# Ledger of designs, part 70: miniprotein binders against Mucin-6 (MUC6)

Target 1, 185 residues: Mucin-6 (MUC6), of Homo sapiens (Human) (q6w4x9r395to579)
Amino acid sequence: GHCSLEGGSFVTTFDARPYRFHGTCTYILLQSPQLPEDGALMAVYDKSGVSHSETSLVAVVYLSRQDKIVISQDEVVTNNGEAKWLPYKTRNITVFRQTSTHLQMATSFGLELVVQLRPIFQAYVTVGPQFRGQTRGLCGNFNGDTTDDFTTSMGIAEGTASLFVDSWRAGNCPAALERETDPCS

## First folded at step 12 (miniprotein)

Design w26 (from vb2 with E27D R30F)
Fold by ESMFold2-Fast, scan of step 12:
Structure w26 (fold): chain B 185 residues (1-185), chain A 112 residues (1-112)
Amino acid sequence: as target 1 above (185 residues)
Amino acid sequence: DIREEVKKLLEESRKLIEEAKKAGDEDAVFLLEIAVRLLEEALKTGDPERISYALLFLSMALITAAEKKGDPKAVELLEKAQELLRKALEENNPELIKEAIKLIKEAAELLG
């Protein structure tokens, strides 16, 4: 399965449900029992543009009991608060530059992350088949059904992105605003 | 010809994967498979930057193997290769890539 974070504020879930939102927080992108040592992938969004009415992805974080790997739009990679030269490895994770504009995080447990640094910071998440029906977070539940992709952290299926996104906030932050585009508008 | 030298390293890397599999060294297989993919992509483009990134990754994979084997000479050669590759990226100097390849090949022979 593939999940994408593109164009600053657009998300496409593992079941191919697109949505967008306005938010300035760290959000849980992917949680799964398939991730070792209570691992989770998180996405950090912050204000962008002059009006501050727009928000964009500014960092991706992989957090476990052993590691806090942060990949930021400033092209800095840290683990547990310390800057790392690329390529960088831990026992099960490697972070490296694939091109001048793309970083990759590869893992031994079926998770892969590709980050586009320029011209717009974007992230692409790939998970193996063992993750099917075993994911939760902004990337959806990966069960082959888009109608329940907005399942909140409380287990409730919502019809709108805003409540879904707000339920996946990590910490105290402003409430997200729904930015879904209507083709008829 | 840098592309021909990279092709040789790609073949050597594939042989090292086979050896790692026989030894049950899953960490080496994981890293070398990534290195092979990056080298294949770099050869398709011929882009010196992509070649440098692929070789930096291969050097890290080989440093990991050298440390496990306890071969400080191989580590030294590979760290020097990484210095040359980073300098090649900063200066857009493909001659430094060729020098780095020589050091990587020497280290691979020590590890083989």
Scores: ipSAE 0.596, ipTM 0.849, lowest interface PAE 1.7, mean pLDDT 83
Fold by OpenDDE base, second read of step 13:
Structure w26 (fold): chain B 185 residues (1-185), chain A 112 residues (1-112)
Amino acid sequence: as target 1 above (185 residues)
Amino acid sequence: DIREEVKKLLEESRKLIEEAKKAGDEDAVFLLEIAVRLLEEALKTGDPERISYALLFLSMALITAAEKKGDPKAVELLEKAQELLRKALEENNPELIKEAIKLIKEAAELLG
C-alpha cells in the first residue's frame, strides 16, 4: 500500500483515493495493530500563507510508547527534542538521507517513509501486505475499496473529506476545509 | 577513483551480508542490505553527494556490527569516517571521501 501527501494539501490513500483539505493541525496518518508499541504516523500541517487555502505539510511524526521521531524540513528530532545527525537508528527504526532533498525512514516492521524536503515538503508512506485491511487514519483502511476510505476515528463512513480529516485530529485545532472559503463571506 | 573504491566496498558488503545471515544477525542483514542498495544507486550516477550519503549509512551499519562483535577499534575508524564524510558534504571535497573509504575498508577487514 502506498499513501502520498503532496502539493501541500493533497492526499492519496492506500487504496488510491485522492482528496484534498486545508487544515492547520496534527493528524493521524496511520494507525495499525501491526505497528509495535502503539505506534502511529502523524502529519503536521501549518499555515503557509495569508489565505485559508495556503496550508502545507511541515512535518511528519512517528510516535510510539518507545520512540518519538519528528522529521521536518530542517532537522530530525527525537524523544528529548535533540536534533540528530543522520543516519539515526533506534531498535527497529532507521532514518537516513538518500539525497540532498530526500530522507527515508526504514523499519523492521513493514513501514517505510520517504520524505521530499524541497522544493515542496512531501511524504510517501509504504506499508507491507500484512497491513491490508488493518490501517486507519488519513491514509485510509487499505482494503481495496475506495468508497469507505473516509472512515472516521469512530468507525463512521463520511461523505466529505473535511469531516473525515477532522476526526483524525491529534489535538485541539480549527476545523479543516475542503475548499477555499472566505470567513467574511 | 572513488567509483572503483566504492565498487570494492559494495562487494565486501555483500560478503558481510552472507556472513550475517549465517550468524543469524537479522539486524545486520537489514542494515547492510539498505547500504548495498544505496551504494548501487549512488554508483549509477557517480554523484559524490549520493556516494557520501551511502557511505555514511554503510558506516553506521558496520558500527552496529562492530559493537556487537566487541571491536572498539573498528567503531573508532568508522566514526572517524562518518566525520570525514559529513565534512566532505559541507565542503564538497572528494578527497575527504577517499580518506573515509580507506577507513571504512580497514574497519570492514577487521569485521570480516
Scores: ipSAE 0.777, ipTM 0.904, lowest interface PAE 0.6, mean pLDDT 94

Design w27 (from vb2 with E27M L31V)
Fold by OpenDDE base, second read of step 13:
Structure w27 (fold): chain B 185 residues (1-185), chain A 112 residues (1-112)
Amino acid sequence: as target 1 above (185 residues)
Amino acid sequence: DIREEVKKLLEESRKLIEEAKKAGDEMAVRVLEIAVRLLEEALKTGDPERISYALLFLSMALITAAEKKGDPKAVELLEKAQELLRKALEENNPELIKEAIKLIKEAAELLG
């Protein structure tokens, strides 16, 4: 399954449902029992302009009981707040520069992350088939049904992206703004 | 030669990109293009480790394609390839990489 964070504010779920939102918070992208040590993948959004509609992805975070790996738009990689030189390897995670514009986070547990640094900070999340039907967060539930992708953290199906996205906030942040748009259009 | 085998695999992958375009599978196109780009760059360095990681990403991309197409054989090949690649990384064994490439190529051909 593939989930993408593109164009600053566009998301395509594992089930290929596209949506758009504007928020300035940290959101849970992927949570699953398949991730070891209570792992979760998160996305940090911030203002990229003066208007509320000018928001963009600025960092991706993998958080577990052991690690807090942050890949930021300025190409700084940290773990537990400490800057790390690339390639950086932990027990089951490796972060390295694959191209001049792409960083890759490879794992031993079926999660792959590719971050495109330029011209727009974008992220591509890939999970193995073992994650099917066992994912939660902004990337959806990976069950082949797009109609239930907007399931909140409380297990409630929402009709709008804003309420769905807000439910996956990792902190106390303002409410997200919704705009339903095909990111490929 | 790992590089030569990867080049062949890249050609197969590019064919799959074209097929994905024809099918209108935009996500597949994007992911496969990334995979190809990663692998191309890895080839420039010739670093087996970087190649292996690129191949892992490609394998995962192809698994998704295989699942959509309903080809369990391709999925099996790709899963085995991933296992070999992980082992190759742990053991620093280029022979395992070569074997993985063979499996990935075979899977790619099945998907084409």
Scores: ipSAE 0.787, ipTM 0.901, lowest interface PAE 0.6, mean pLDDT 94
Fold by ESMFold2-Fast, scan of step 12:
Structure w27 (fold): chain B 185 residues (1-185), chain A 112 residues (1-112)
Amino acid sequence: as target 1 above (185 residues)
Amino acid sequence: DIREEVKKLLEESRKLIEEAKKAGDEMAVRVLEIAVRLLEEALKTGDPERISYALLFLSMALITAAEKKGDPKAVELLEKAQELLRKALEENNPELIKEAIKLIKEAAELLG
């Protein structure tokens, strides 16, 4: 399965459902019992100066009990807050320069990430067949059915992307439904 | 000549992949497969910088194997190779690449 984060604001799920991503927070991209040590892949979005996008991907984070690997658009890679020279490896993960404009994070557990650094920061997530029907987050549930790709963190299938996206916020980020806000005062 | 030495390291790396598979070391298999791919791509370009980076990746993969086997001499050789390769990247000096290859070959023989 393939999930992509492209053009700063476009997402295609593992089941090939496309949608636009609007938000300025850290979001859970992928959670699965197949990830070791309570692992999760996260995407950080912020305001964009590019005219075709209002928000853009600025970093990708892999977090587990052992590691906090951050790959940012300024081409800095850290693990547990310490900057790392590439190529770099842990027990189950390696991060390296695949091309002059692409970094790759490869793992022993069926997850692979490629980030394009230039001209626009973009990410591509690949998971092995063991992840089928066992993923949750912005990349969808990988069950072969796009009908429930907007399943929230509470297990509710939504018809629209906005509630779906907002439900996958990580940490203390403020909720923002700017386009659907109903001002009562 | 660097091309021929890199080809020999590719052959040795493929043998180490088979050994890692037999040992059930999935991460070792993964990093060695990546090293082989990077070396093959570097040879197509002939770019010393790409060759140096691919060899740096291979030396990193081999250090993990050396530490697991508890071979301090192999670790020392590979650490020296990494220093030479990073210097080669900074100075654009192909002679440092040749020296690093020699150290990597010696370490691989100790690990075999």
Scores: ipSAE 0.722, ipTM 0.886, lowest interface PAE 1.0, mean pLDDT 83

Design w28 (from vb2 with M60Y T64S)
Fold by ESMFold2-Fast, scan of step 12:
Structure w28 (fold): chain B 185 residues (1-185), chain A 112 residues (1-112)
Amino acid sequence: as target 1 above (185 residues)
Amino acid sequence: DIREEVKKLLEESRKLIEEAKKAGDEEAVRLLEIAVRLLEEALKTGDPERISYALLFLSYALISAAEKKGDPKAVELLEKAQELLRKALEENNPELIKEAIKLIKEAAELLG
């Protein structure tokens, strides 16, 4: 399965459901019992530099009991707060430069992450077949059914992205704001 | 020509993976499998920049193996290859990629 975080605030789930949200928090992108050491992949969103009504991806975080690997849009990779030179390796994770504009985090447990650094910071998540039906978070549940892709952290299927996204907040920050339709236009 | 040299390195890298498996060196297997995948992807594109980054990673994997075997000559060859590859990326010079490949092949022969 493939999940993408593109164009600043657009997300496509593992079951290919697209959505957009406006939030400035750390969000759980992927949780699964297939991830070792209570691992989770998280996405950090902040205000766009050119417009405060827009939000954009600014960092991707892999957090486990041993590691807090942060890959940020300024091309800095840290683990547990310390800057690392690439290639960087831990027991089961390797972070390296795949191209001049792409970094890759490869793992031994079926998770692959590619981040595009320029011209726009974007992330692409690939998981092996063992993750099917065993994922939770912004990337959806990977069960082949898009109708329940907005399943909140409480297990409730929502019809809108805002409640879904807000349920996956991983920090003390404001609720996400969906763009409002203009019914008079 | 670079594509043919990379294909030969790809085959040598696969042989080194089998040797690492026999030795029970799980770290070397993982790093070399990443290198093989990157080289395969680079060959499909033919992009010299992608080839250079794939070869940098292969060099990194091979240095790890060389240090475990205690082969300082292999380490020296691979470090020189990495310098050539970084220069190739800075100067857009594919001839430096060819020189790096020769050094990597020599190091791989010392390790297999």
Scores: ipSAE 0.286, ipTM 0.697, lowest interface PAE 3.8, mean pLDDT 79

Design w3 (from vb2 with E27Y T64V)
Fold by ESMFold2-Fast, scan of step 12:
Structure w3 (fold): chain B 185 residues (1-185), chain A 112 residues (1-112)
Amino acid sequence: as target 1 above (185 residues)
Amino acid sequence: DIREEVKKLLEESRKLIEEAKKAGDEYAVRLLEIAVRLLEEALKTGDPERISYALLFLSMALIVAAEKKGDPKAVELLEKAQELLRKALEENNPELIKEAIKLIKEAAELLG
């Protein structure tokens, strides 16, 4: 299965349902029991261009009990807050430059990620057949049926993308967190 | 000189892909296939930085195979090769690339 995050704000699910949203938060792209150590793939969206209502992908995060790998649009790769020179590997994950404009993360557990850095930051997620019917998040449930692709984190199939997307928010949004980190004098 | 040694490693890498396939080591097969592609591209350019990057990647692919086989001697050789390759890039020293290739060849022989 293939899921894509393109054109700043477009998503195509594993079951090939396209949708668009606008948001400034971290969202869960993929959760599955097939991911080791409570792994999850997440996407960070932030404002794009001069204010308006446009938002775009700015980073992709793979989070597990052992690792927090962040790939940002500035071509910086970190794990657990420390910058890494490519190629970089852990036991089950290898991150490297696939082309002059693309980074790739290959894993031992059937997940691959390709990130386009230029001209527009975009991400492409590939999962093996063992993930069929076992995925949750913005990339959908990978069950071969597009009618329930907008299944929220509460297990409810929605008719619109907005409620679906909002249900997959992961904690605090970067912009909201920034405003509230100021210490009280 | 270095290009001829890299060509030999490319041939050995293709043989190791077949061994990894026989062992059912799908992750090692995938990484070795990527390593072969990167080595082929580096040979076309002749760029020492591209060659060093491809050799670093090959070393990582071989470490994956060595870890699954339980071969700590191969892992040690490959980690030393990675140190030499990073130092070669830092010092712009092609002799260190040659030493790294020798260690990678020794590790490949243990794995094949």
Scores: ipSAE 0.642, ipTM 0.855, lowest interface PAE 1.5, mean pLDDT 82
Fold by OpenDDE base, second read of step 13:
Structure w3 (fold): chain B 185 residues (1-185), chain A 112 residues (1-112)
Amino acid sequence: as target 1 above (185 residues)
Amino acid sequence: DIREEVKKLLEESRKLIEEAKKAGDEYAVRLLEIAVRLLEEALKTGDPERISYALLFLSMALIVAAEKKGDPKAVELLEKAQELLRKALEENNPELIKEAIKLIKEAAELLG
């Protein structure tokens, strides 16, 4: 399964359903029993301009009971708040630079993350077949059915992206908006 | 010639993959396989920057193998190699890359 966060506010789920939103919060991208130590992949969005449509991805976070790995748009990688030199490894996670513009997080448990730093901060999530039907979050449920990808954290299928996205907020943030994106954002 | 030295490292790395398989260290195997791919890609262009990134990753992958084997000398060599490679990237100095390769080779020999 492949999930992408592109263009500042565009998401394509594991089931290849595209949608867009504008929000300034941290959202759960991927949660699954297949992730060890109660792991979850999250995305941090912030304002990139003056308008409500000017929002963008500014960081990706992998959070577990043992690690809080943050990859930010300024190319700083931290674990539990401490800056780390690349390549950086934990027990089952490795973060390294592929190119001048791309970082990668490799894991021993079937999760892969590629982060494009420039010209737009973007993220690409890949999960193994063992995750099929066992994922939750903005990346969807990876069950081959696009019609139920907007399933909320409470297990309710929503018809709009905004309500779906809001249900996966990791903090107390303003409601997400489902508006057309500014091509400059 | 950096490219020729990297080719030699590739061959050594492939051998180490087999050793890691025998040891049952699946994570080390996967990392070394990634390292091999990165090196192969870097060799296509010969770009010192990409080579440096690939070598950094290889060094890290070999550290995983070294830790599993319990060889602190190999770890030390590889950490020094990483330092040189980071400096090479900052200074755009190919001589530092060559020095790093020497250390990585020495470490690989210890692990083989």
Scores: ipSAE 0.418, ipTM 0.746, lowest interface PAE 1.0, mean pLDDT 93

Design w30 (from vb2 with Q82W)
Fold by ESMFold2-Fast, scan of step 12:
Structure w30 (fold): chain B 185 residues (1-185), chain A 112 residues (1-112)
Amino acid sequence: as target 1 above (185 residues)
Amino acid sequence: DIREEVKKLLEESRKLIEEAKKAGDEEAVRLLEIAVRLLEEALKTGDPERISYALLFLSMALITAAEKKGDPKAVELLEKAWELLRKALEENNPELIKEAIKLIKEAAELLG
């Protein structure tokens, strides 16, 4: 299975459902019992620097009981708050420069992450077949059925992306605002 | 000639992958397979930075294998190669790459 985070605000799930959202928080991309040490992959979104008020991916985080690996758009890689010179490895995870514009995080447990640094910060997540039907988060449930790809953290299948995305916020972040009123003449 | 020496290391690395598979050293197999891919791409570009980085990754893979095998001499040689390759990347110095290759070859012979 493949999940992508592209163009600053676009996501394609493991079951190939595309959607777009706006948000300025850390979101859970992937949780699974197949990840060791209560591992989770997360994405950090923030406001873009342009007048359009769009949001963009600014970092990807792999968090477990043992590690907090952060890969940020400024090309800094940290683990547990300490900057690491690449290539860097732990027992099960290796982070290295795949090309001049791409970093790869390779693991022993069936998760692969490729991060494009330039020209636009983007992420590509690959999981092995052992993850089928055993994923949750923004990348969907990987069960071959796109109708329940918007399953919230409470286990409710939603018809729209906004409630789905909000349910996968990590930590105490404000909810994305919807337009409540049209501009008045 | 750096390119010819790197080609020889590439062939030695492929042999070491097979040895690691027979030994059940799954971590060394995974790291060596990545090193082989990086070395192949570096040879296509001919870029000294890419060659230095691929050799740096190979050194890490070989240190992993050497530590599991319990070979402190191989680890020592590879740690010296690592420092030379880091300096080569910072200064873009091909003489340091040649020195690192000699150390890596010596370590690979101890491990093979």
Scores: ipSAE 0.468, ipTM 0.800, lowest interface PAE 2.4, mean pLDDT 81

Design w31 (from vb2 with E79D Q82F)
Fold by ESMFold2-Fast, scan of step 12:
Structure w31 (fold): chain B 185 residues (1-185), chain A 112 residues (1-112)
Amino acid sequence: as target 1 above (185 residues)
Amino acid sequence: DIREEVKKLLEESRKLIEEAKKAGDEEAVRLLEIAVRLLEEALKTGDPERISYALLFLSMALITAAEKKGDPKAVELLDKAFELLRKALEENNPELIKEAIKLIKEAAELLG
């Protein structure tokens, strides 16, 4: 299965359902019992323009009990707060430059992440067949049915992307929805 | 002539993949396969920076294999090669690449 975070604000789930949102938070992209040591893949969104309604992907995080690997749009890779030279390897995870504009995080447990650094920061998540029906988060449940792709953290299928996205916030942040007006001064 | 030495390392790396498979070293197999791909791509461009990066990755893959085999001399040689390649990338210094290749070849002979 493939899930993508493209154009700053678009997401396509493992079941190929596209949606869009704006938010300023860390969101859970993928949780699964197939990920070791309580692992989770997360995406950080922040303001991208002068308007508060415009946000984009600024970093991707893999968090487990042992590691907090952050790949950011400024091309810095850290683990547990320390900047790392590429290629960087832990026991089960390797981060390296795949091309001049792409970084890859390869794992031993069936998860691969490709990050495009230029011209727009984007992320592509690939999971092996063992993840089918075993995923939760912004990338959907990978069950071959798009009608329940907006399943919240409480297990409820929602009709709107904003309620779905808000349920997967990984921090104390404002709600993820379109923000039109922010009068300055 | 760096390109010729890199081609030889590429072929030696393919042989080491087979040895890692026989040893059941799945992690070394994965890393060596990535290293082979990066080396092939670097040779197509001829870019010294890409060649240095591919060799840096190869060094990491070989360190993984050497640690599992328990070969401290191979690990020491490869750690030194890794550090030289990091400096080569920072300084754009091709002489450091040549020195690193010699160390990698010596380590590969110990692992072969």
Scores: ipSAE 0.006, ipTM 0.400, lowest interface PAE 9.4, mean pLDDT 78

Design w35 (from vb2 with L89W E90D)
Fold by OpenDDE base, second read of step 13:
Structure w35 (fold): chain B 185 residues (1-185), chain A 112 residues (1-112)
Amino acid sequence: as target 1 above (185 residues)
Amino acid sequence: DIREEVKKLLEESRKLIEEAKKAGDEEAVRLLEIAVRLLEEALKTGDPERISYALLFLSMALITAAEKKGDPKAVELLEKAQELLRKAWDENNPELIKEAIKLIKEAAELLG
């Protein structure tokens, strides 16, 4: 399964369903019982301009009971708040520079992450076949059916991306927007 | 010649991959395969920075294998190599790269 975060506000699920949103929060991209130590992959979005529609991915976070690995747009990699030199390895996670513009997080448990640093900060998530039907979050449920990808954290199928995305917020943040709205409203 | 030395390390690393496979060390195999790819790419350009980075990764991969094999001497050599490589990066000193290569080779021999 391949999930992509591109163009600052576009997402393509594991089931290849594309959608877009504008938000300034941390969202859960991937949760699964296949991730050890209650692991989860998250995406941090922030304002990239003056308009409410100018939002972009600024960091990717892998969070478990043991690690909090942050890959930021500034090419800083931290674990539990400490800056780490690359290549960096924990027990089952390795972060390294793939190219001059790409970082990679490789794992022993079937999760791969590639982060493009320039010109746009983008992320590409790959999971093994063992994750089929066992994923949750913005990347969808990886069951081969695009129609149910907008399943919320509570297990409810939503018809709009905004409500779906909001359900996967990791904190108390403003509501996500699917379409451009009046900035004065 | 750094490039020639790296080529030798590359061949040795491929042998170590086979050994790791026989030992059932899947993690070492995975990491060494990445190291090999990074080395191959670095050799295409001959860029000292890319070479240094690839060698850092190789050292890390070999440390993983050494720890599982229970060879503390190899680990020590490789950690020292990593220090030299980082220093080489900071100081832009190719001589430190050569020294690091010597240590990595010695460690690889212990693991082979």
Scores: ipSAE 0.372, ipTM 0.723, lowest interface PAE 1.3, mean pLDDT 93
Fold by ESMFold2-Fast, scan of step 12:
Structure w35 (fold): chain B 185 residues (1-185), chain A 112 residues (1-112)
Amino acid sequence: as target 1 above (185 residues)
Amino acid sequence: DIREEVKKLLEESRKLIEEAKKAGDEEAVRLLEIAVRLLEEALKTGDPERISYALLFLSMALITAAEKKGDPKAVELLEKAQELLRKAWDENNPELIKEAIKLIKEAAELLG
C-alpha cells in the first residue's frame, strides 16, 4: 500500500481515497501493531505563505519507545533531539539521501518513507502486505474499501474528513478545517 | 579511473550480499542492497558527489557486516575510508575518493 501527502495539504490513503484539510498540528499518519516498540508515523503541518490561510507539511516524525526521528523540510534529520549526519542508521531504520531532492527512511519491518525536499516538501509512505487491514491514522485502514477510510481514533467511520482528521491530532492544537476536494473538478 | 574501480566494488558488494544472506545477517543484507542501488544510480549520473555518497553508504553497510563478523581491522579501514569520503565531498578532491576506494576494497577482501 501507498499513501501520499502532497501539494501542501492533500492526502491519498492506502485505499486510494483523496482528501484535503487545513491544519496546524501533529497528526498520526500510521499506527499499527506491525510497527515495533509502539511505533507511529506522524506528520507536522503548519501555516504557509504570508496570508496564513494555507497549511503545509513541514516535518515527518517516526516515534517509538526507543526513537524519535524527525525529518524536516529544511533537510535537518534528528533522532531523540540530536542532529544526525546522513546516511544514518539504527538497528532497524536507515535514513539516507535517495536522490539530490529526496530522502528515504528504510526499515526492517515493512515501512518505507520517501520525503521530497524540493521544490515542495511532500511525503510518500509505502507499507508491505503484512499491514493490510492493520493500519489506522490519516493514511486510512488499508482494508481494500475506501468507504471506511475516514475511521476516527475511536473506531467510528465518518463521512467527512474534518472529524476524521481532528481525531488523529497528536498535540494540543486547534481543530482542522475540512477541505474535501472533488477530484473531477 | 574511478568509474572502473566503482564497478568492481559494485560486483564485490553483490557477492557480499550473498555471503551475508548465508550468515543470516539480515541488517547487512538490507544495507548492502541499498548500497548497490545507490552505486548503480551514481554510475549512471557520473556525478562525483553521488559516487562519494554511495561509497559512504557502502562503507556503513560493510562496517555493519564487519562488526557482526568480529573483524576490527575491516572496521578500522572503513572508518578511515568514511573520513576520506567526507573530506573529498567538502574539498572536491577526487584523489581522496581513490584512496577511500582502496581502503574499501581491502576491507571487502577481509570480509569475503
Scores: ipSAE 0.650, ipTM 0.867, lowest interface PAE 1.6, mean pLDDT 85

Design w4 (from vb2 with E27L T64E)
Fold by ESMFold2-Fast, scan of step 12:
Structure w4 (fold): chain B 185 residues (1-185), chain A 112 residues (1-112)
Amino acid sequence: as target 1 above (185 residues)
Amino acid sequence: DIREEVKKLLEESRKLIEEAKKAGDELAVRLLEIAVRLLEEALKTGDPERISYALLFLSMALIEAAEKKGDPKAVELLEKAQELLRKALEENNPELIKEAIKLIKEAAELLG
């Protein structure tokens, strides 16, 4: 399965359902019993001047009991708060420069992440077949049915993207909005 | 010269992938597959920085295989190669790349 975070505020789930949201928070992209050490993939959104949206992806985080790997739009990679030179390796995760504009995080447990750094910060998540029907978060449930892709953290299928997105906030942040807020002029 | 030595390392890396598969070392298989791809792209460009980066990645992949096999001599050689490659990138010095290749070749022979 493939999930993409593109154009600042667009998401396409593992079941190929597209949606858009606006928010300034850390959100759970992917949580699964298939991820070791209570692992989760998360996305950080903040105010943006580089795309037409008022909010955009600014970092991707892989968090487990052992690691907190942060890949930011500033091309800095940290683990547990310390900056790392690429290529960088832990027991099960390797982060490296795939091209001059792309970083890749490869894992031993069926998760791959590609981050486009330029011209716009974007992320592409790939998971193996073992994740089918066993994912939760902004990337959807990967069950082959798009009608329940907006399943909240409480297991409820919502009809709106904003309620779905808000349920996957990883911190105490403002609620995601269905529309752009007024810019400061 | 360097290009021919990198081609030899590329072929050795492909053989080590098969050995890692037989050993059930799934992480080594994945890292070596990435190393092969990076080496192939580096050979197409001939760029010393890309070659150094691909060799640095290969040395990391081989350290994983060496640690799994319990071969401390191979690990030591590869760690020295990584130091030389990082220095080569900082100083833009191709002679350090040549020395690193020799160490990586010796380690690869110990592993397969």
Scores: ipSAE 0.209, ipTM 0.609, lowest interface PAE 4.4, mean pLDDT 78

